# VHH binders against Type II restriction enzyme HgiEI (hgiEIR), part 19

Target 1, 274 residues: Type II restriction enzyme HgiEI (hgiEIR), of Herpetosiphon aurantiacus (Herpetosiphon giganteus) (p25260)
Amino acid sequence: MAINPITRNKIKDYLNSFIQQQLSVYRERSLREFQDVDSYLPSLSKDGDLKPFHASLIPASIMRLNRFERSLSTGLGSTFEECTRLIALDHHAVALRNYDIQAALDQAQWAAIDQLISIIDRGLKHQTPSLNQMLEQIQSIPLTGILETHIVRADLYIQRHDGSELFFEIKSPKPNKGQCLEVMQRLLRIYTIKQQSAVPVKAFYAMAYNPWGISRASYRSSNTKKYTDFSNAVVIGQEFWSLIGEPSTYTELLEIYHEVGLAKSAEITQKLLQ
Short names: E, the ipSAE of ESMFold2; O, the ipSAE of OpenDDE; V2, 0.75 times the mean of E and O plus 0.25 times the DockQ between their complexes.

## First folded at step 13 (VHH; framework vhh_7z1x_3)

Design a5 (from a4 with D100S; at its last look DockQ between E and O 0.04; V2 from the best seeds 0.00; counts 0 for: pae E 10.3 > 2, grease 27.7 > 24.2, SAP .832 > .668, placed apart)
Fold by ESMFold2, look of step 13:
Structure a5 (fold): chain B 274 residues (1-274), chain A 125 residues (1-125)
Amino acid sequence: as target 1 above (274 residues)
Amino acid sequence: QVQLVETGGGLVQPGGSLRLSCTASGFTFSRYAMNWVRQAPGKGLEWLSGISYSGGSTSYADSVKGRFTISRDNAKNTLYLQMNSLQPDDTAVYFCAKYSGFQLFTGSLSPFDYWGQGTQVTVSS
């Protein structure tokens, strides 16, 4: 198996803790129920949680379920990052989350990256240039000789046993335009910092799953296809998890999520349905 | 036109040494990191070593650490690989390459965007 029993148990423990945290947040965040106009409108919320039009139209039980699902979905990204780290430690030399790269580049290089992103943002003609085209343009610019230092963060850093390096931005498979531009800027920054590296380097937008199907060809996000170099920048679902571990990693991990979900099923149901 | 020409290969006995050279033309050699890769019979490409544009930073695959030494002479546009303690499993075609790393992941990685014709190294008793 790609996920050995020790790592499987660590993942189960992490996911159990994640579910407990989500249930605790649910219990501590009471919704203001809408019984009538006169009782709801005088309400105060220090967290800005009042939604009189939603609460008047939508049953409280449905609003509670929607809040739980939204909170869960927001937190799932962190579970993907941690599961990736735990699995990668069994298959690679180094695996680190939230890896900061403090790097000095010529100020013209930083500016060229921002200019390329601005051109993509403004929607000039045709599709986004390839990563290779953009990086060659950055390499060709005249240098000022003035260095600027920035910190660039990768969600996950892997050093493979052969010394090659992988950088991942683990993000939603349904990004908006701004998220696409942010990821492309980070990938361009990482590649530019590493362009003269003595080891092979790859940087990716990683998507933990494909919401449209099993094949890359089924992926349909217009934003991703328009604002990223999808073919070269993105690893999705099976592709991503195979890089982290082995070909069976994706299936094995999803089975672990399902096993934890089944074991917690009664508690989740009891706490959400009142 | 970018051109990379490898020389220095040959037949050597186990435990022997060879020095490979790669002469570069058609680009500003001193602006690019350079690499050595090899392809053994029936195998894919294996990255061996890299060197930064100035020569100030080097790296090696575990399989060759301590036995191989990469160096460069920017005045002569030449990349070198000193190979010591050669073993039969070092038998391969050796290539010098410019690294770019910008290809869709498909299971095999290429650490370069240009590479030469290669030079054969054979380690045999």
Scores: ipSAE 0.005, ipTM 0.417, lowest interface PAE 10.3, mean pLDDT 84
Fold by OpenDDE, look of step 13:
Structure a5 (fold): chain B 274 residues (1-274), chain A 125 residues (1-125)
Amino acid sequence: as target 1 above (274 residues)
Amino acid sequence: QVQLVETGGGLVQPGGSLRLSCTASGFTFSRYAMNWVRQAPGKGLEWLSGISYSGGSTSYADSVKGRFTISRDNAKNTLYLQMNSLQPDDTAVYFCAKYSGFQLFTGSLSPFDYWGQGTQVTVSS
């Protein structure tokens, strides 16, 4: 078993708390019901959440359900991070979320990274981004002798028992262009910072799942493929969870989610229908 | 133990040339950018030139640009500085300095972690 019973229970507790929190937030959010045109149209929303046509067409109960589902989906990403940390602690020496690296590099190196990101942003007409090539370019940059200090944050840091280090940016499996560029910048920074270290380092764009299928080959996000080093910088689903734990980690974790979901199903339904 | 040993300094007339050498030991020379810095009497350290680990890229301070040339031989663990058109204001102790690379912020940061003993260059008529 890749996830030990203690960790399993921690994950269950965490997910239960997560669901309860989502339910509580949902209850507090007043859904403006569409009763008639005269009452709805003059309404004001500070959050810009008026949907007159949606509200007029769709029953309030369905609107509530949809809001809940969206909220849950938005928050679900954070659960992946925490579960990853918990599982990683079973298999590795150190696992930390939101790991900040304060480091100094030559100004030219920082600038080179930014320039490379700018190039990616403009669209590589002929070539997909290559981390290795970009890193080589950074290493070849003339130094200015001026150091600049920056903080680089990784979503997840893992130190393996052998001393090697893993950095993960855990993001949506369907990122927009900006998100891709941000992650690529971070990866370049991490590698540049650690390039002179004797400690082996890997850094990844990590996706908790593949929305198109199990295999990497089924993945179809154009943004990811265009604006990342997809082959070397991205780990998806089974690939990611196998790095965190074992080959069975992905399936075991899903089973935990399913178990919690089943247990909470009646409560969720009841509360949403109220 | 990291060691950097500068040689090639001396007395030269204005307009003259010198070639400095720096021999490195105690670290993987080919993995680090190297630099030349100098300190004139009564003045602070001045960065002059840097070269990337592979030698593929070089940079120069405005004060020496066009006159000085930095190079390296990784097989010999040696850094060079060719100095042409020397002027009296070039009089200083010249040091080769190892780039410290990326360092975690621990307080005071220096761009260089190791220095040689330096070699005296005097430009005088």
Scores: ipSAE 0.013, ipTM 0.312, lowest interface PAE 8.3, mean pLDDT 88
ESMFold2 (binder alone), look of step 13: mean pLDDT 80; pTM 0.817

Design j1 (from d10 with A33Y; at its last look DockQ between E and O 0.02; V2 from the best seeds 0.00; counts 0 for: pae E 17.5 > 2, grease 25.1 > 24.2, placed apart)
Fold by ESMFold2, look of step 13:
Structure j1 (fold): chain B 274 residues (1-274), chain A 125 residues (1-125)
Amino acid sequence: as target 1 above (274 residues)
Amino acid sequence: QVQLVETGGGLVQPGGSLRLSCTASGFTFSDYYMNWVRQAPGKGLEWLSGISYSGGSTSYADSVKGRFTISRDNAKNTLYLQMNSLQPDDTAVYFCAKDSGYQLFTGSLSPFDYWGQGTQVTVSS
C-alpha cells in the first residue's frame, strides 16, 4: 500500500478536523431567509452573499445545501495540499508546503518571463508556445548584468532520494484565464531559477482530479488548453498522485476521503436539515 | 533553538555492534525526515541512512546496507541507528541530522540544516 496505516490515520484526523471546521463556518454564516420583499431588501451581508431572486424562488433548505457544498469545495484544495505533504514524507527525502525560493536573476530574465505571459494574455500569438520554447527564448535574452532578487513560492516542494526536485502548483482543474497565466508565470520562474541545477528539476500545474473522466484525453477546459502548455505543464489525477506516492495512491486516498465521509454522514445530514 | 544530542558511541571490536541514539528538541520531530551521517578522520561528511517522519520508509547508503538499521520513536523524540558487523573503516564521528528544504539559491550539496555534536565510534582490535 502507498499510504501506510500511520499516515492513513493522520490523513483521517486532518479530514475530520476539516469537516468540523466547515460545519462550524456553515453554522456561523446563517442564511438570510426570504419572508417578504420589505423585510429582505434592507438586509446587510458583510460577506456579499445576499441572493434575493434565488431566496424568493428557491426553498431555504436547498440554498443552505448549495452554500455548504460551495464552502466545502473552496476549502478542499488545502486538504489536497496537506495530504500530498503527508504522503510524500513517506516516499521522498523532503516534502514541504509553501516552499519559498529566494533567487537572484538578471532583471532581463524576470522581464522576459513577464513579456511572455503578456503575449499569451493579449492573444498576440496564434498558438501558445510550449514550455521548452519559452525557456529557450528566456535563455537567449541579452543580459543587463543587473541582478534582481525575488521570492517565488511553490505550493509543494519534493526532493527525491536521488536528489532530483519536483515543484507543484496545486490548483483547480477548472481554472479561469488569470489562474492559468499565474501558474505559467510561476513555472517559468522556477525553471529559470533552476536552469543551472546539477540535478533534474520538474515543475507542474497539479490538478488533484479530472472532472471529465479518468483519461487525460477526456479533459475539456478551454482555458487550460489555450493558456497553458497542457501536455507538458499539467499533471492530473492519477498522474499527480503517482508522483507523490505510488500508482495506487490516488485510489487509496479517495477511499480514505470516502471512509471519513461515511463516518461523518449522519452528523453532516442532521446539521444541514436544521 | 533546535538541539540534537547523539549518544551510544564507544570502542568496539571488529564484528561488534553498537546502538546510537539521538534525542531531539526545539522542533516538531514527527514532521521531519531524519538522517544519520558520519565523518571519518580527515574526511568529509558521508550520508548513511534516512527515515521518513512516520518511520514507514527507510533508505541506506551502499556502504552500510544490510549492517545498519535506522528507526525512530516519535513519542520519545528519538532517532536510533543499530550498527552491526562493524569494521575498522566504520570508525568516525556519527551525527544525527534534520532534513530541510534543498538550498536552491546556493545550490548546496548539504541538504541538512541542523545536526548534533556527534558521538565517536571507534572500531579497533
Scores: ipSAE 0.000, ipTM 0.146, lowest interface PAE 17.5, mean pLDDT 82
Fold by OpenDDE, look of step 13:
Structure j1 (fold): chain B 274 residues (1-274), chain A 125 residues (1-125)
Amino acid sequence: as target 1 above (274 residues)
Amino acid sequence: QVQLVETGGGLVQPGGSLRLSCTASGFTFSDYYMNWVRQAPGKGLEWLSGISYSGGSTSYADSVKGRFTISRDNAKNTLYLQMNSLQPDDTAVYFCAKDSGYQLFTGSLSPFDYWGQGTQVTVSS
């Protein structure tokens, strides 16, 4: 068993709390019901949430459900980070979220990273980004002798028992271009910083799941493929969870999510239909 | 003790195929990237291919891209290299190399900490 019973319970508690929080927030958000045209049209929304045509056509209950589901889906990403931390602690020496790396690098190195990201942004002619090639380029740059200190934040830091380090940027499996570039920049920074030490390091763009299927080959995000080193810098689903724990970690975690979902199903339905 | 044992080399004609195997022991195989490298007579070490922990990610040198395929079986602690369309320039000793974990392959630092004895591949008419 990849996830021990104690960790399983922690995850369950966390997910239950997450769902309760989502339910509470949703209850407080008064959906303006469409009663009639005369009452709805003059309404003002500070947040720009008026949807006169939607509200007129769709029952309020369905709108509530939809909003809840969207909110939950948006927040679900954060649950992956916490679950990852909890599971990682069963298998590794250290697991930390939002880990800040402070380091001084040569000004030329920082600039080189930014330049490389700019190149990726403009589109590589007939080439996909290569993390290795980019790192080689950074290493070949003449140094200025001027050091500049920056802080780089990783979503998840893991120290393995052998002293090696893993850095994960846990992001959406369907990122936009900007998100891809941001992650690539961060990875380059992490690797460049860590070249100053003899500690073995890997850094990844991590996706909790593949929306297209279980296999890596089924993955179809054009942005990811175009603006990341997809082969070397990205771990997806089973690949990611296997690094965090064991090959069974992915399935075990899903089972936990499913169990919590089943348990909360009646409550969610009842609260949202009221 | 870490051990890597390469097998499957031999003599093959141009256009032929070989499948190399590397059996690993003495470490947790699935915790490391694995690589194939080669050394031709009078030349330096050339990196050919790498594979991630679970085998989900693979990379190739331009010299072998489209011809070579790296794979692994973690249950068997075995690394494979399928070599197709072999050419005389592919003649070399082929090594299985364990990733040290120290960053990606940059050439400035040794990305490998352990090597096998190698297996000879000779491509000749």
Scores: ipSAE 0.000, ipTM 0.251, lowest interface PAE 11.5, mean pLDDT 88
ESMFold2 (binder alone), look of step 13: mean pLDDT 80; pTM 0.805

Design j2 (from d10 with S59Y; at its last look DockQ between E and O 0.02; V2 from the best seeds 0.00; counts 0 for: pae E 17.0 > 2, placed apart)
Fold by OpenDDE, look of step 13:
Structure j2 (fold): chain B 274 residues (1-274), chain A 125 residues (1-125)
Amino acid sequence: as target 1 above (274 residues)
Amino acid sequence: QVQLVETGGGLVQPGGSLRLSCTASGFTFSDYAMNWVRQAPGKGLEWLSGISYSGGSTYYADSVKGRFTISRDNAKNTLYLQMNSLQPDDTAVYFCAKDSGYQLFTGSLSPFDYWGQGTQVTVSS
């Protein structure tokens, strides 16, 4: 068992709380129902959420359901980070979310990273981004001798028992271009900061799941493939969870999610009908 | 708690010499490369010199090459900087900086995560 019973219970409690929060948020978000044209059209929205045609056409019950589902789906990403931390603690020495690395590097090094990201942004016509090649380029940059201190935040930091370190940027499996570039910049910064350490370090763009299938080969995001080092910088689903724990971690975690989902199903349905 | 304490600074005439010391505590000193950096008034932090964890490798900025010598005594948890042929432009606060790794990277500035409070060096006639 990759996830011990205590950790399982912690995850369940966390997910239950998450669902309750989502239900609460859903309740707080006043659904402006379309009763009639005269009542709806003169209404004002600070948030710009008036949808007169949608509200007129779509039943209120369906709108509520949709809002809840969207809220849950949006928030679900945050659950992966916490679950990852909890599971990692069963297998590794240290697991921390939102881990800040403060380091002083040469100004030229920081600039080199930014320049490389700019190059990726402009589109690599001849090749896909390579972390190794980019790091080599950073290493070859003449130094100014002027130091700049920056803080780099990783979504998840893991120290393994052998002292090796893992850094994860846990993001959407369907990122936009900007998100890809941001992660790549962060990875380059992390590697540059840690390059002189004798401790083995890996840093990844981590996806909790593959929306297209179980295998890496089934993955279809063009942005990820174009603007990341997909082969070396990205871990997806089974790959990610195996690093966090064991090969069975992915399936065990899904079972926990499923169990909680089943248990909360009646409550969710009831709340949606209110 | 990591602590770095620099000593040995002071007022010196142009052409004079000083020896700075940095006493380290709160970490395994012998496992990390160490650096000297300085900050002159109104200027940014400047890297001067680095030494590997074992002392086997040393590196210098062009500005101090041939004049400054970095060394360390791991048994005493102490880093040294021998400064010769001091010039007015060397006036600055000098800091000992803990490296993030064991070895300096290709004679380049290594990232560091801690530095001391610094010691003032003033070169003036």
Scores: ipSAE 0.000, ipTM 0.214, lowest interface PAE 16.7, mean pLDDT 88
Fold by ESMFold2, look of step 13:
Structure j2 (fold): chain B 274 residues (1-274), chain A 125 residues (1-125)
Amino acid sequence: as target 1 above (274 residues)
Amino acid sequence: QVQLVETGGGLVQPGGSLRLSCTASGFTFSDYAMNWVRQAPGKGLEWLSGISYSGGSTYYADSVKGRFTISRDNAKNTLYLQMNSLQPDDTAVYFCAKDSGYQLFTGSLSPFDYWGQGTQVTVSS
């Protein structure tokens, strides 16, 4: 097994706590139900959750289900980050979340990175981004000799047992344009900072699953394909979890999620249906 | 089928020089970074040097910096390692390794997805 029993139990405990937290939030932030116009219109919502036309047309139980699922889906991303850390600690020499890299680069190098991202943002190139070409451009620029210091944060840092280094930005498999540009900028910064590294370095946009299927070929996000170097920047689903642990890691982790879900099934269902 | 073939190994005296070659086929050589790795008798794998896909950037382990020079000829699909000032501790099998191109290693933790068969370098008098 890729996920040993101790780590499996840590993951189960974490996921159980996550589910309990989601159920607690649901109890505290109930949607305002539509009984009639005169009672609904004076309602207030701290979070901007009022939807009078939706609430008047759609049964309250359906509105509650949709709201819970959206909240769960948003919070589920944090579970991927913690599960990644827990698994990586068993398979690699170093595994750290929120890893900060303070580095001084020539100011022309920082500017070149920003210029390359701006070109993607403005749609000035007809071809998809290429990390290799962008890094070559950054490497070939005339240097000013004036250094600027910045801090670059990676969501996850791994040092493998052979000394090689991996950096990950763990984000949604359906990013918007801004998220794509932010990740590409960060990857370019990490690679440029590490250009003199004595060991191999890889940096990735990591997606915990592929919402279109198992294979990379099935992936369909136009934002990702337009605004990232999808082939070289992205690791998705099976690819990502295999890199974090072993080839069976993705399957084993899904089984753990399912096991926790089954154990909590009655409580979740009862709370949603009252 | 990806294939990497190392040549140029042999016996040299301490202080001598040797040039290794690695001929690549089965992939677009100019799209990938390439590396040299060695394995000394009774020791694990040691990464030595890497070169970007265009040849514009080179990287070296501290153990070989200043003595070894990596280069490539994309027109000939060939990677080179010029080894100067060789010492007995440089005795090893030397491997050419293809970088995975910043993508998944299909479950491997290695940054390299393909390796050559290796060429023996022996430094002795």
Scores: ipSAE 0.000, ipTM 0.179, lowest interface PAE 17.0, mean pLDDT 83
ESMFold2 (binder alone), look of step 13: mean pLDDT 83; pTM 0.841

## First folded at step 14 (VHH; framework vhh_7z1x_3)

Design m1 (from a4 with G101A Q103E S108D; at its last look DockQ between E and O 0.01; V2 from the best seeds 0.00; counts 0 for: pae E 23.2 > 2, unsure alone 63.3 < 65, grease 25.7 > 24.2, SAP .738 > .668, placed apart)
Fold by OpenDDE, look of step 14:
Structure m1 (fold): chain B 274 residues (1-274), chain A 125 residues (1-125)
Amino acid sequence: as target 1 above (274 residues)
Amino acid sequence: QVQLVETGGGLVQPGGSLRLSCTASGFTFSRYAMNWVRQAPGKGLEWLSGISYSGGSTSYADSVKGRFTISRDNAKNTLYLQMNSLQPDDTAVYFCAKYDAFELFTGDLSPFDYWGQGTQVTVSS
């Protein structure tokens, strides 16, 4: 087993807590039911949750269920990070979430990274440069001799037993352009910073699953393919989890999610349909 | 084009020493961390040692710590590996490697690339 029993239980506990938190938040959120036009239209929502046409047409129970599902789905990303950390600790020396790298680089290096991202953002007539091409550009620029210290945050940091380091930006499998560029900027910064260190480093855009299929070839996000050096800088699903643990890590983790889901199904249904 | 040329390998007796060299070209050598890796017969690629771009920081695998020393001369675009107290299990092809963020091998993500042919080190009585 790629995930040992202790880690499995930790993951289960974490997921149970996550679901309970989601349920508690949902209870606190009063979904305004549509009773009539006169009562609904003048209502205010601090969260911007008024949907007069939806509420008028769709039963309140379904609306509540949908909101819960959306909330859970939004929060689910955080569970991937924590599960990754827990699993990584079984296979690697260090695993840390929200890892801040403080480093001093030349002003020209910082500026070059920003400039490259800006250029990509404005639209390139040609194919987006590869990560290697961009890094080469950064490494070739004249230095000013003026150092600036900045903090770069990685979603997940792993130190392998062989001393090598992995950095992951764990993001949605369907990112928008801005998200892609943000990740690419971080990867460039990480690689530039780590040239000052003596340890091997890899940094990736990571997604927990492929929404189109199991294989990389089935992946179809145009933004990702256009703005993230898809072939070299992105790890997807099985690729990602294999790096975290073993080839069976992905399937074993899904089974854990499924087990927790089944166990909580009755409770969720009861609370949402009341 | 990035080129790395490893030299200095050979046959040595157990307990002996060798010094490997790697000459780099095709990139700004002084701005990149460099590494030594090796591949023994029937085994995967093993990371041995790394050195920062300036040479101010070094790291070693446990397997070679205390025996091997990595260094560099940026003016000569050359990376070195001093190997002392060599053992039979050190027999391998040794490669100079540069960080490469961009080669995604399905199932085996190496944190570095090498472009040289490597140099054979054989430790035998």
Scores: ipSAE 0.310, ipTM 0.698, lowest interface PAE 1.8, mean pLDDT 89
Fold by ESMFold2, look of step 14:
Structure m1 (fold): chain B 274 residues (1-274), chain A 125 residues (1-125)
Amino acid sequence: as target 1 above (274 residues)
Amino acid sequence: QVQLVETGGGLVQPGGSLRLSCTASGFTFSRYAMNWVRQAPGKGLEWLSGISYSGGSTSYADSVKGRFTISRDNAKNTLYLQMNSLQPDDTAVYFCAKYDAFELFTGDLSPFDYWGQGTQVTVSS
């Protein structure tokens, strides 16, 4: 099995703790329930949580569940990152979250990356150039001779047993335009920093799942297809988890999430139906 | 057509024990987490215990931890609650419940879609 029993237990413990944390945060931030107009309208919320029309029409229990779901979804990405790290440690030589790369490049190289992103942002080309085309352009620019140091962060770094390196930006499978541009900038920076590496290097926009289906062909996000090099920059669902572990990793991990979710279902309901 | 039927309630003296059963029909019991909740007179609903679909994970409210044990028999479509060291504060109607909490966030959003009718437990000297 791709997820051995020890790692399975670590993932279960982590997910149980994650859910407990979400329940604790939720209990500290109770909803203002609608009793009547005169008591609700003077309410204040420093988090901007008041929804008088929703609260007047919708049962409080449903409002509480929606609030919990939003909070959980906000934190869910961190669970993907940690589960990826735990699984990758069993399959690769090195696996690190929030990996910082400090590098000095010529000022012109940093600027060329930013200019390429700006061109994509402004829509000045009919189609986003491939990663290879953009990297060739960066390599061909006249250099100033002045070095500038920056720190570039990858959500996950893997060194495989053969020494090759993988970098991942783990993001939503339904990004907005800005998210697409941000990830493309980071990939270009990573590739430019690593262009003289002695080992093979790949950097990816990683999506934990495909919300349209099982195959890449089913994926439908127009933002991703328009503002990234989808074919070469993105690994999605089965593709991503196979790189992290083995072909069965995706299925095994989803079964673990489901098992934890089933065990916690009653506690979540009890705490949200107050 | 989902049906949950609780049995095994009754009158007991303080310190006594009862075992509740919940028989399920109309759905694939082994695919769902199951729960026990209770409602004391004049009080709201109180969640007591939950068990995963396989029985591999259980959880308990602090008020019953160490005294109550949840279990299930998927071959018999039956959920159990063993209640030991019962006290007068345990007097309530006890319900088993089925729901799909995480699917509710993407679907109908109906918590506690299915309840049993309840079984009365009375602890009185």
Scores: ipSAE 0.000, ipTM 0.082, lowest interface PAE 23.2, mean pLDDT 82
ESMFold2 (binder alone), look of step 14: mean pLDDT 79; pTM 0.802

